# Designs tried in a protein design chat: VHH binders against Probable flap endonuclease 1 homolog. Part 24

Target 1, 350 residues: Probable flap endonuclease 1 homolog, of Danio rerio (Zebrafish) (Brachydanio rerio) (b0uxl7)
Amino acid sequence: MGITKLAHLIHFDAPASMRSKEIGDYSGKIIALDTSIVVNQFRSALPGHLKLSPLAGLFYRTLAFLEHDIKPVFVLDGKPPHQKRAVLEKRAQSTGWSSSQSPNTGSAFNQECLRLLHLMGVPCIKAPGEAEALCAHLAKIGTVNAVASEDMDTLAFGGTVLLRQLNAKRDSEITEYSLPKLLEALQLKYEEFVDLCILLGCDYCDKIGGLGPSRALKLIKEHHTIEGVMEHVNRKTHPIPLNWQYKDARKLFFETPKIDDPVLAWSEPDEEGLVQFLCKEKPLKEERVRGRMKKFREMLLKRRKQREVNMQMGQTRQSRLEDFFPATRKRRAESAAVKESSGRKQFKIK
Below, E stands for the ipSAE of ESMFold2; O stands for the ipSAE of OpenDDE; V2 stands for 0.75 times the mean of E and O plus 0.25 times the DockQ between their complexes.

## First folded at step 12 (VHH; framework vhh_4orz_3)

Design t3 (from s2 with Y98W; at its last look DockQ between E and O 0.63; V2 from the best seeds 0.00; counts 0 for: pae E 2.1 > 2)
Fold by ESMFold2, look of step 12:
Structure t3 (fold): chain B 350 residues (1-350), chain A 118 residues (1-118)
Amino acid sequence: as target 1 above (350 residues)
Amino acid sequence: EVQLVESGGGLVQAGGSLRLFCAASGFTFSNYEMAWLRQAPGKRREWVALIYWDDDTDYADSVKDRFTISRDNAKNTVSLQMNSLKPEDTAIYFCARWEYEEGDWDYWGQGTQVTVSS
């Protein structure tokens, strides 16, 4: 779901705002994650009654992030806004699609996610509304460095850095989007960008009929607001929805989530608690869980030892840091001259 | 190297029975969930039956009460007994391993053809 065609618009009209990245580029970073990244992968493929729980997927994915030195903050959806429920109900009626609640869905499952992440020592926050709105806010105020989500809505909510495909799977390609670079490349203010997203199509209201992304961008650049665009389109070729709720959608994207800035802390996972929860209460095989935890602890030890080595090398390298400043170029030339002088004398003796 | 090799496919009349086998190697077989999936001509691959590491089982509604999945950890095999076969069961049947690290089936066999006539 999200903003229709936004990824394609960015690719063609603002490619400088996106970069391919590797998971190692996020070592040391705090990343807010929409928990649905993991959960929906499992739910879309399998019936909800299976013991192949998305909780197990969340466990393994979280360990992989921690092994890459990522500090994850998981965010769960709260109650969806009424604007989204109305649009989803209209679309469900027009398609005839309906779904029933499965055992891996709902408030009980969210409580299991909270318990799991608590046992893993990882923060988990329930958003007052949409998870991506809270994730975007946390990035905007600097509490996290980036948002990991598949939903382009993150940019419309003001998320400064969006990561797509952050999942630690083999062959996954991470794409990083920068909102500041996007706004610069499109030459738009954030408020104009939000109106563009609404014109492209969002989950919170209908859209103007027949309006493609190139035309929508041109109209926003020329007229600056949806109101200006409406005054300048041919309504026969681009019909305007009756009682169009674009102002409510705009307000939703601008709204600051009503929560305090969280205090985030990460601690070592509670292996015995995890075995009790995942293997005694849930059907995961204890040998696999303990083996994975052993691998995790060995990787943490390896990282600690590597940091101790890097600290010693960094301290001995301190004088070389000054070689990158313009004022130190003569010192590097003097060092090279000493090397050449020493080499000549050594060769004469031998 | 993980390998899964299916066998036992063939042509059978509607109402008949067939038993599929999957030989597994290259991993600790008893630790993994194993499944049968199938792909009919022109359709996407779909899940058929799953057997857990503890021998519990689950089935797609379309095959429930007709198919039985089982495993033999001593021989590293998973089997699918298919009874009361219908023409709509015609497909290539694949053996697959579930991997939580990937959140997906991470290894597949080459498949074995099952054709149900009349």
Scores: ipSAE 0.425, ipTM 0.739, lowest interface PAE 2.1, mean pLDDT 82
Fold by OpenDDE, look of step 12:
Structure t3 (fold): chain B 350 residues (1-350), chain A 118 residues (1-118)
Amino acid sequence: as target 1 above (350 residues)
Amino acid sequence: EVQLVESGGGLVQAGGSLRLFCAASGFTFSNYEMAWLRQAPGKRREWVALIYWDDDTDYADSVKDRFTISRDNAKNTVSLQMNSLKPEDTAIYFCARWEYEEGDWDYWGQGTQVTVSS
């Protein structure tokens, strides 16, 4: 999923664009999340047919983010682009998920996610197309501080900051990618970088056969465009796909998602609404949901108290610093008026 | 401290039966989904059976209609009745707890060895 071997390329050729971080480093930050990615993290441990509710996972994960003072913005997928159809079909075949999940089931689940997130008091935006594209756009324009995703195509969509392995686990190491630093390190323009991503392999078109990351990077640096690369590759060793749709893929990466200006607001979760939804309509145990909400509120109270203490300590330090800098009393320079007694000795010239 | 202790494994002939037990402690057992996992030599750990807090159950296709998972909330135990055992069922079996916050099995025991002879 995403851009093939891009993470590998970055690790070797642009390590300066990567940083190891902790979840605490993102306190107070607004982070865009592809809802599908978050939900799929819970599905990876179990066969997809199990009744374990992905909504439960979303519920717990969202509270964990909020407990770390992260402001999550969830983005839902819209209509997938036609270019992604082949990849989706292949995935459906490999996972044994019969393509018969009616386009209606995905929509129903998205509505459930929307309802859950609304009850949790966190903003949720429906993308016109790919959620990652919208997440990336929100980061690009500064509406959010970062995108949390496992898909490297976030960078190809122009996301300025990508966070991998943001799972709200205390001991989880987060890898932060900076697109500006990446471009600088690779000495590429953004347009060249997108073409590189397409050459590496993306979800929207085929790739040139046998073209590895190092060679792809070298060719883009030398020829600047896929068109330039195609003119210089040996077609016997690096076959170009028939009817290669690289231009359509490129267009998708450059396309700006059309959305209204999102109003991002966070509010208190509706516990009774959550119990109604997750426990009465869904098969979650009420005691667990209420227990988790209690823990959440306690954590928020602890954080508030800690902030108050820190503010008081900061004020005491400022007052102490002011006390330590005694106002240097400007010693009034007593201007000693040296009365120059000009004793005019009248030398009487005899 | 959360503890899971598996028992009941052993050697059995093909077509035979075994019953595995797991004793749980250190948490509110009735609030959690519990599962049996197994790991054969040289293979990855795989899910076998799951029981929900409301006693609903799911099974892997490989064990469906042969294995039965059950729980006793009063005793904090989960059991796996294994019938019509096959050599392919030879593995270490683990009792595991599901945690939604982790999105994974967060605790399991030392396991119990099940060996099915041909």
Scores: ipSAE 0.779, ipTM 0.916, lowest interface PAE 0.7, mean pLDDT 88
ESMFold2 (binder alone), look of step 12: mean pLDDT 83; pTM 0.832

Design t4 (from s3 with D106Q; at its last look DockQ between E and O 0.62; V2 from the best seeds 0.00; counts 0 for: pae E 2.3 > 2)
Fold by OpenDDE, look of step 12:
Structure t4 (fold): chain B 350 residues (1-350), chain A 118 residues (1-118)
Amino acid sequence: as target 1 above (350 residues)
Amino acid sequence: EVQLVESGGGLVQAGGSLRLFCAASGFTFSNYEMAWLRQAPGKRREWVALIYWSGDTDYADSVKDRFTISRDNAKNTVSLQMNSLKPEDTAIYFCARYEYEEGDWQYWGQGTQVTVSS
């Protein structure tokens, strides 16, 4: 899902755009998350018929982010673009999820996610279309510091910073991608990069057959556009799809999501509301929810105390540094009053 | 420390029965969903049965109506009664705890070998 083999291309052709990071590096950072991606991480691990609610996973994952002093911004999907319909149908067929889960079930679940996130005191924004596109946009305009996603299409949507493998585990290695560095390393304009992504394969249209990453990159560098590539590609070895909707895909990547200026605010979680929702309305054990909330509060308190200690130590270091700078005692320039003893030798001219 | 210790495996003929046991320690057992997993040679580990904290149960289609998962919260144990065993049930069986934070099964022990002969 996302852009096919883009991660591979970046690893080989633009490694300077990638950095290994730890979750601690994102303390104090605002990170946008596609809610569907986060939730799907919990769904994929279990048979779909199990009553293990992915909302519980979202609850635990969100607390884990907050415990690391990450400020999450969750984005919910709106209406999917018509270009993605074919991909969604294929996914539904492969997962045995009958496409008959009514567009209504997705909406109901999204409402539950919204309710949960509200009770958790974290901001949630509904996208007009693809959540990933809005996440990318928020990063592009600097409203958030990064997007956490496993989908590489975040970069195609213009997301300036993409974080992969952000799962709130202490020992997890995060890969950070920089779009500006990527463009520089590949020597591509953003528009050329989007066309490259389409050539590699995206969720919104077909791709040219047999065109590998290295060849796609070379062709875009030489011809700058998909149109230019189509004029120079051997159609026998690289068949162009009939009615190829690459222009619609391109438009989708360039489209700016229309949203009102989001007010991002974080507040203390409503534990009683969470118990009501997760334990009374959903099948979570109350003792687990309350136990997890207790742990969360303890971790926050520990962090606060540590910050206080560090501030006190920093003040002591600053005071010690001031003590180490000996006041350069202004050596009182003893103005040696050179008493010019003007010995007027009165030469008595006899 | 969380510990799960599986027992009760063995050799049985096709059509026979076995009962597996898992002893849990190091956590409040009654608060957690417990499962049995199995791994056959050369295959991936697969989920077999789940018992919720409420006592509700779910089963994989391959074992439905043949296997029964149960729990004793007073003894911190989970059991798997296996009836009408088939050669295809031959595997190492593991007891696991579900972790919402991980979205996966955790803390299984060494497992117990079940071998069903034709």
Scores: ipSAE 0.810, ipTM 0.934, lowest interface PAE 0.5, mean pLDDT 88
Fold by ESMFold2, look of step 12:
Structure t4 (fold): chain B 350 residues (1-350), chain A 118 residues (1-118)
Amino acid sequence: as target 1 above (350 residues)
Amino acid sequence: EVQLVESGGGLVQAGGSLRLFCAASGFTFSNYEMAWLRQAPGKRREWVALIYWSGDTDYADSVKDRFTISRDNAKNTVSLQMNSLKPEDTAIYFCARYEYEEGDWQYWGQGTQVTVSS
């Protein structure tokens, strides 16, 4: 699988493109999340008749992000590309079972995610195709600061910053991947990197047989394209798939999602609406939802009080230092004359 | 500090009955879905029965109509009445709390061994 092989390749061949991070490092950041990846953490391997819904997990996780001053943007998959369905069906046949057969999947579940996140005051948008493609696009054009996903294809779609393991668990180590630093470390153009990802294995076509990550990287660096690589491999040792749709895969990675840039806005959760949806229409106990909302409000209040203390300590320390060690006129004039506006921006979805 | 303590396991003949108990503490028990899971040697842990905070129940097909899960919110206990036991029911039985924040079962006890002889 290209996801696992890409992560290993980056670890060994481009470690400078990776950083270990904590959730607090993303305070104030706008982060696009592939909703299906997030909800997979909450799915149970139980029969579909059970009333255990990942919606509750999504609710709790989203509050945790908001408590850390993260501005989440959830993205839902649209219609999967024909190429992906064929590859996924082949891989499912090889395993004998589908790992995606569980309750609370499909279009009805996506509509429930939309309703939940609307009630929480958090943007949730439906991609025209793959959610990771839209997430990557939003990062590439600067609408979001990063993409949170376990799907390494985000980098192949041009996502400039990928976060793995952003889940608000205290023991989870977040790994940040930078696409620009990755390209620099591998000494590849983005187009060459996309072809490398296809060689490593992706969801949109088959791959050349027997070709490992180190050799694939070497061949791309030397020959620049899949076409060049095919001219230089022994086809008996590295069989090329019949009717290999690598050009279609390449086109999908290069394609800009055809939607307007969203207007993103974050607002207070609608507690009464959440209780109606999660407790009256769904089986979650009202006491748990209201208790969690109370915790959320208390955490926000604590954060505001800490910010007030930090402002007073900063002003007090600067005043005391200026009393003992007069600042230069440049520093005093800037402090007295000009207030800089916040760099914070909000984007609203209709 | 959350704690779940299982008891009531033992050796029983096929066709016999056994009742398991789980004592819960450290959380508001009445707010949570509770379950019994089991793990036979060399096998993956599998879900057996679930009781919702509402008192509704669900069962794995393999134990349906033979096992009954129940809860006593006043005593903070969940129990599993196991009837018509089969050798295939031999396993360590774990009491678990469902955690929606994690999307998974949480275990704090060592489990209780149930052995069904043929």
Scores: ipSAE 0.441, ipTM 0.750, lowest interface PAE 2.3, mean pLDDT 82
ESMFold2 (binder alone), look of step 12: mean pLDDT 84; pTM 0.840

Design t5 (from s3 with G103N; at its last look DockQ between E and O 0.46; V2 from the best seeds 0.00; counts 0 for: pae E 2.9 > 2)
Fold by OpenDDE, look of step 12:
Structure t5 (fold): chain B 350 residues (1-350), chain A 118 residues (1-118)
Amino acid sequence: as target 1 above (350 residues)
Amino acid sequence: EVQLVESGGGLVQAGGSLRLFCAASGFTFSNYEMAWLRQAPGKRREWVALIYWSGDTDYADSVKDRFTISRDNAKNTVSLQMNSLKPEDTAIYFCARYEYEENDWDYWGQGTQVTVSS
């Protein structure tokens, strides 16, 4: 999924755009997440036929984010673009998931995710189309600080900051990508970068055959557009797809998702509501859910106490620094009134 | 400390049966999904069977209708009844705990060797 070999290209040609980070570095940050990506991470880790609820995964992952003082914003997929239909069909065939999971099952599950996230007190936004596109947009306009995704197309959608491998594990190394730094390092405009992404391969159209990352980058630097590249590629060695829909793909990457200004608010989770939903309506064990919620509350209290201690220590340091800077007593310049005793020696002129 | 101890492995002829046992300690056993995994020589570890806290079960296609996973919460044990064993079932079998927080098997034992001769 995403842009083929883009991560490889960035690693070799634009390493300055990448940073290794820890989950703690994102304390206090607002992070947009494609809900489908989060859920799919749980599905992929286990055999697909297991009845393990992906909602359980979403529940635990969300609490883990909150415990790290991350403010998650979940985005749900809307209607997929028609350009993605071929990719979706191919995926359905490969996973043996009969495409017959009625568009209705996806919608039902999205509603369950929405309900869960609401009970957890975290904001959830429904995208008009691709959730990733909306996540990227939210980052671009500064509504969120970053997008957490394994899909590199976040960058193609204009997401300013992409976080890979944000799995809320303490020891997990997060790779942060900066789109501005990437563009600078590659010496490309954003429009050129999008065309590069299309040449590398995206979910929305075919790609030129045999065109590797290094060659694609070189061609875009030289010719600036896919149209320019097509005029200069050897069609025998690099066949251009018939009816290549690269313009439609390009349009998708440039399209701004139409949403109302989202009100992002975080609140305390509703434990009783969560138990009702996850344990009574879904097959999670109540003791486990309540146990996890207890742990969550304890962690929040611990964090609060630590902040209080740090504030008190900071105040004590400030008071000590003030104590160390002795008020330079303005030495009262004793204006020594030099009484100029004007001894008028009356020289008697004889 | 979480501990899982597998037993019951051995040598059996094709078509034979074995019953594996796992003793669990160091955690609230009844709150966890438990599984059997296996690893054949030169192959990756694969999931075999899962039993939920509720007693529901899932099986890999390769062992479906031949293997039965069960649990005794009073004894903190998981068992795997293996019938109609095949040479392809030869592996080290592991008892494993599933943890949602990790989205993975977070603990397993040393395993027990099962060898099925042709």
Scores: ipSAE 0.775, ipTM 0.921, lowest interface PAE 0.7, mean pLDDT 88
Fold by ESMFold2, look of step 12:
Structure t5 (fold): chain B 350 residues (1-350), chain A 118 residues (1-118)
Amino acid sequence: as target 1 above (350 residues)
Amino acid sequence: EVQLVESGGGLVQAGGSLRLFCAASGFTFSNYEMAWLRQAPGKRREWVALIYWSGDTDYADSVKDRFTISRDNAKNTVSLQMNSLKPEDTAIYFCARYEYEENDWDYWGQGTQVTVSS
């Protein structure tokens, strides 16, 4: 996913930047998710007529996150950059393999995701470009605690914490990557790390031929930049792409997404609205959806009771400290207000 | 707890017909999408037909217009009517339940053998 060689390099050259985690470790945390990654996990090899699997999957996954006291922020891709479209076309022609950014995510499907997530009371933001770039930015500025994605590009975009394999299964193994610890272990500046990622291969330009991960790392540590590496490689053994657009790729990783000041707020799911959308307009069975919502409400009640016990024993304060970032006062206050309002009443009179 | 039991398999001549049955128990059958899959010798298991809880149906291209899936919610059964059978239809046929939360078939039957002779 994204920079595939990066996961290998981290495993062998920077294992201290990785930690095994459990979903309970993220109770109270705000986690940004690339919506296409979640949706693609529920894509089916079944016939194209079974069109509800990704939408139903998003519904169930979101409930599971909320049951574990995770505050999800879903991010949708905007228009992909021209550089990525060209690379994906070339790759598709040569291998038939599609990238993690599926062309099946059409405008109509995105609107259905937005409607679903709105009914579930969770934020969904459309990025100006790559969803992962916005997710990484939100982590970098402290608006979210982590990014959940299978795409290692998150680290190259400057995402400070990446979670791979975040799911709601009790026996799941979540891998947490820390960008600061990664940079420390590799002894690289972020800018050098971005150039390393480009050498390893990315979606925005070609790469130097015949250059493996260990050699790429050594060259960046020795020469610091792609320009320095190019001055010191044997071009016969490591051919350099013609008219190589690595500077455009570097620019894309460094760009700060232009984000409208987002209001991140979580509210109680609208069960009647969900039944109308998923069961009346879509062919999910109402009894199944209502049964799942009952389970969800019971889990929330259990969590509330556990918090009351923990408050008596002095543990609830730690959860609140872990939930707060040095973020804008508006965003933190609105998140707390919406959670408080949603948790106390089932409806409001206008 | 959940149980799916296929029956109705057997030997049939090419061009003939056969009807498979799947008896379901241990869950509220009327709430679930159900399907038939098949596995020929040396081949991967492949999807054949799907029936939604609503009664709507979908079919693999290879069996479209020859096979008909149906359900009886009063008897908790799924049926597969197979017409114009070909030797290529020879396989073990499985009844399965679809689960959106798993994004997969979460329960299978033991299968029933269908053999089509030329």
Scores: ipSAE 0.364, ipTM 0.706, lowest interface PAE 2.9, mean pLDDT 81
ESMFold2 (binder alone), look of step 12: mean pLDDT 84; pTM 0.838

Design t6 (from s3 with E102D G103N; at its last look DockQ between E and O 0.70; V2 from the best seeds 0.00; counts 0 for: pae E 2.5 > 2)
Fold by ESMFold2, look of step 12:
Structure t6 (fold): chain B 350 residues (1-350), chain A 118 residues (1-118)
Amino acid sequence: as target 1 above (350 residues)
Amino acid sequence: EVQLVESGGGLVQAGGSLRLFCAASGFTFSNYEMAWLRQAPGKRREWVALIYWSGDTDYADSVKDRFTISRDNAKNTVSLQMNSLKPEDTAIYFCARYEYEDNDWDYWGQGTQVTVSS
């Protein structure tokens, strides 16, 4: 997925740019997600002829993110670029499908995702082109803190923080990639890194034959550009593709999406609207949806109450610090001091 | 505690029939999609049949028109009627519950062995 072998190169040549994380580490963070990655995961887990809805998967996954205090921003693909459309059309003809006609990426399905996420009170934005490019741009300009995607192309598009395997499963491990740390570890400028990604292999053009990750990195560090690399490789051992469209690929990675920056807002989910959409119009069981919504509201209430308790404990600790003013005697029996709390903690359902 | 208990497996001659049963407990059975999966020796576990909470069904191509999945929400059971059995149907058959949040089968039974002799 994405740039071939980039994850391998990072693991061996820039491990300091990677971190293992837990979903709780992203509490309070705004995370942009390529909607098709989430949807395709649900489609690929079961045979394609099964009628289980990826829309239901999106609903449940989004609630899980919100329960972890993540502020998600979902991004939908627009029109694919020329380079990728040719590949998609070739694949569609091979499988007997019409080009661009897929329920997972079609306009009708995008409208269902938009309606769902609107009902959930979560921003959903249609990109002018590839969703990943817009996600990366939003991270670059600071509108979001990170991009959640399985596609390493996010880094080549300039996404400053990429999260892989952000799926809210109980024991999942998230891998965080930092583009600034990656560039520093590789000792590359961003523009050199983009050319390296093209040499490693991407979805937008061919690559030089016989070139592994270590050699590609060495050549970019030595010659700085694909043009420089082409002048210094043995063309017999490293054949260069005819009419190689690496410049078009480079242009795609550098292009700033042509869209006004979004105004992002999160609001309370519309449970009655969700039941109407998911249970009356779609085949989900109302009792399951309402039960999940009840769990969601209870989790939010628990989080609010815990934050209230943490404020009181902070005030208690400050009082204890003030009691540490210089003393003339031992204070072992401080249990009678007014700074002490009985510590009873109680939760009520409201 | 969610529990799924399969029964009804056994040895049968090719062309014969068996009916498998799965007793469910520990959850509101009528709210869930339920499935039968199977695992032949040395092979990956594969999906066989699915029944939605609504009663709608889906089948793997290899068993379509030979197997019938059904559910009884009053008894909390799902069953699999297997007709025209072939040696290729030999496997351990598992009852499972689908969970959208995990995008996977989140609870399994112990399985029941079905052996189809030539």
Scores: ipSAE 0.444, ipTM 0.774, lowest interface PAE 2.5, mean pLDDT 81
Fold by OpenDDE, look of step 12:
Structure t6 (fold): chain B 350 residues (1-350), chain A 118 residues (1-118)
Amino acid sequence: as target 1 above (350 residues)
Amino acid sequence: EVQLVESGGGLVQAGGSLRLFCAASGFTFSNYEMAWLRQAPGKRREWVALIYWSGDTDYADSVKDRFTISRDNAKNTVSLQMNSLKPEDTAIYFCARYEYEDNDWDYWGQGTQVTVSS
């Protein structure tokens, strides 16, 4: 899902837009997450028929973020755009998940996610449409510092910073993408970049056949728009889809999600509420949930103590630096009162 | 230290039965979901069966109704009863622990070889 081969294009044509990072680099940062992506990561790791609760994964992942002093903001999907219907149908067919999971089951699960995240004391926002679009928007306006997603659509939606492979593992290498640096490196305007993304292939429309990343980039640089590209492509070698909905896709990428100003607040998790929900209503073992919460609290205490020690050491360094700067005692310039003894030699003019 | 030790593998004729055992140590066994995995030559490791802490079970379609996973929390053991074995079941079988934190099998043993002859 996402923009086809965009990551490949960026790796070859705009490597300066990418940075390798560690999870520790995001301490104190606010990161937006598409809840569906996080949940789907847990679903994909195991056979789909397993009764392992994705909520458990969300629980553990969220605590891991908090333990790293990351401030997560979870975004829930709203109504999918009509442009995505074809992709969703295709996915449903391939996964054997009968499309019969009633739009109601997705809603019910979203409510469970919302409840879990509320009990965990982390903010959760419902998007009017695609969660990824809202995540990207939040990053664009500076409400969050970055978006964590495996979907490259975040960049197409205008997300300024995308983090891939943020899985809260200590040894995991995170790839950070910068949209501004990407645009600079590619020498494209954002509008041109969106058109490039559409040409590469997105979830919202078909793509021109046989058009690879390098050729797509070249064409956009030369012709600046999909319309311009269409005028110059060989239609025999690069067939244009019939009734190509590229304009609708473009509009979707440019659309600003309409939300009220979100109040982002983080609070202490409600352990008893979590036990009630995850262990009494869901099939998680209470001892594991409580054990994990205990570990979480211990880690927070450890971090607090470390901060206190660092502050004390910083104060001691500042005091030592002040001690090392000897107050240059202003040498009192002893104003040597040169007593000008005006010896009035009375030259007796005889 | 977490340890998982598999046993009970061997050579069996098609249609025969085997029972595999796994002894677990170094963790609170009753708190974890346990699984059997298998790896055939030249193939990827695949999930075979899972038993939840509650005693509920799940099976891969390929082994459903032929294999039975069970656990004894008092002995810290997991077992896999394999009936109606097929040549396609030939693999190294591994006992594995599931960890939610990692969303993966975080520990498994050396495995035990199961060979089913035609």
Scores: ipSAE 0.743, ipTM 0.910, lowest interface PAE 0.7, mean pLDDT 88
ESMFold2 (binder alone), look of step 12: mean pLDDT 83; pTM 0.835

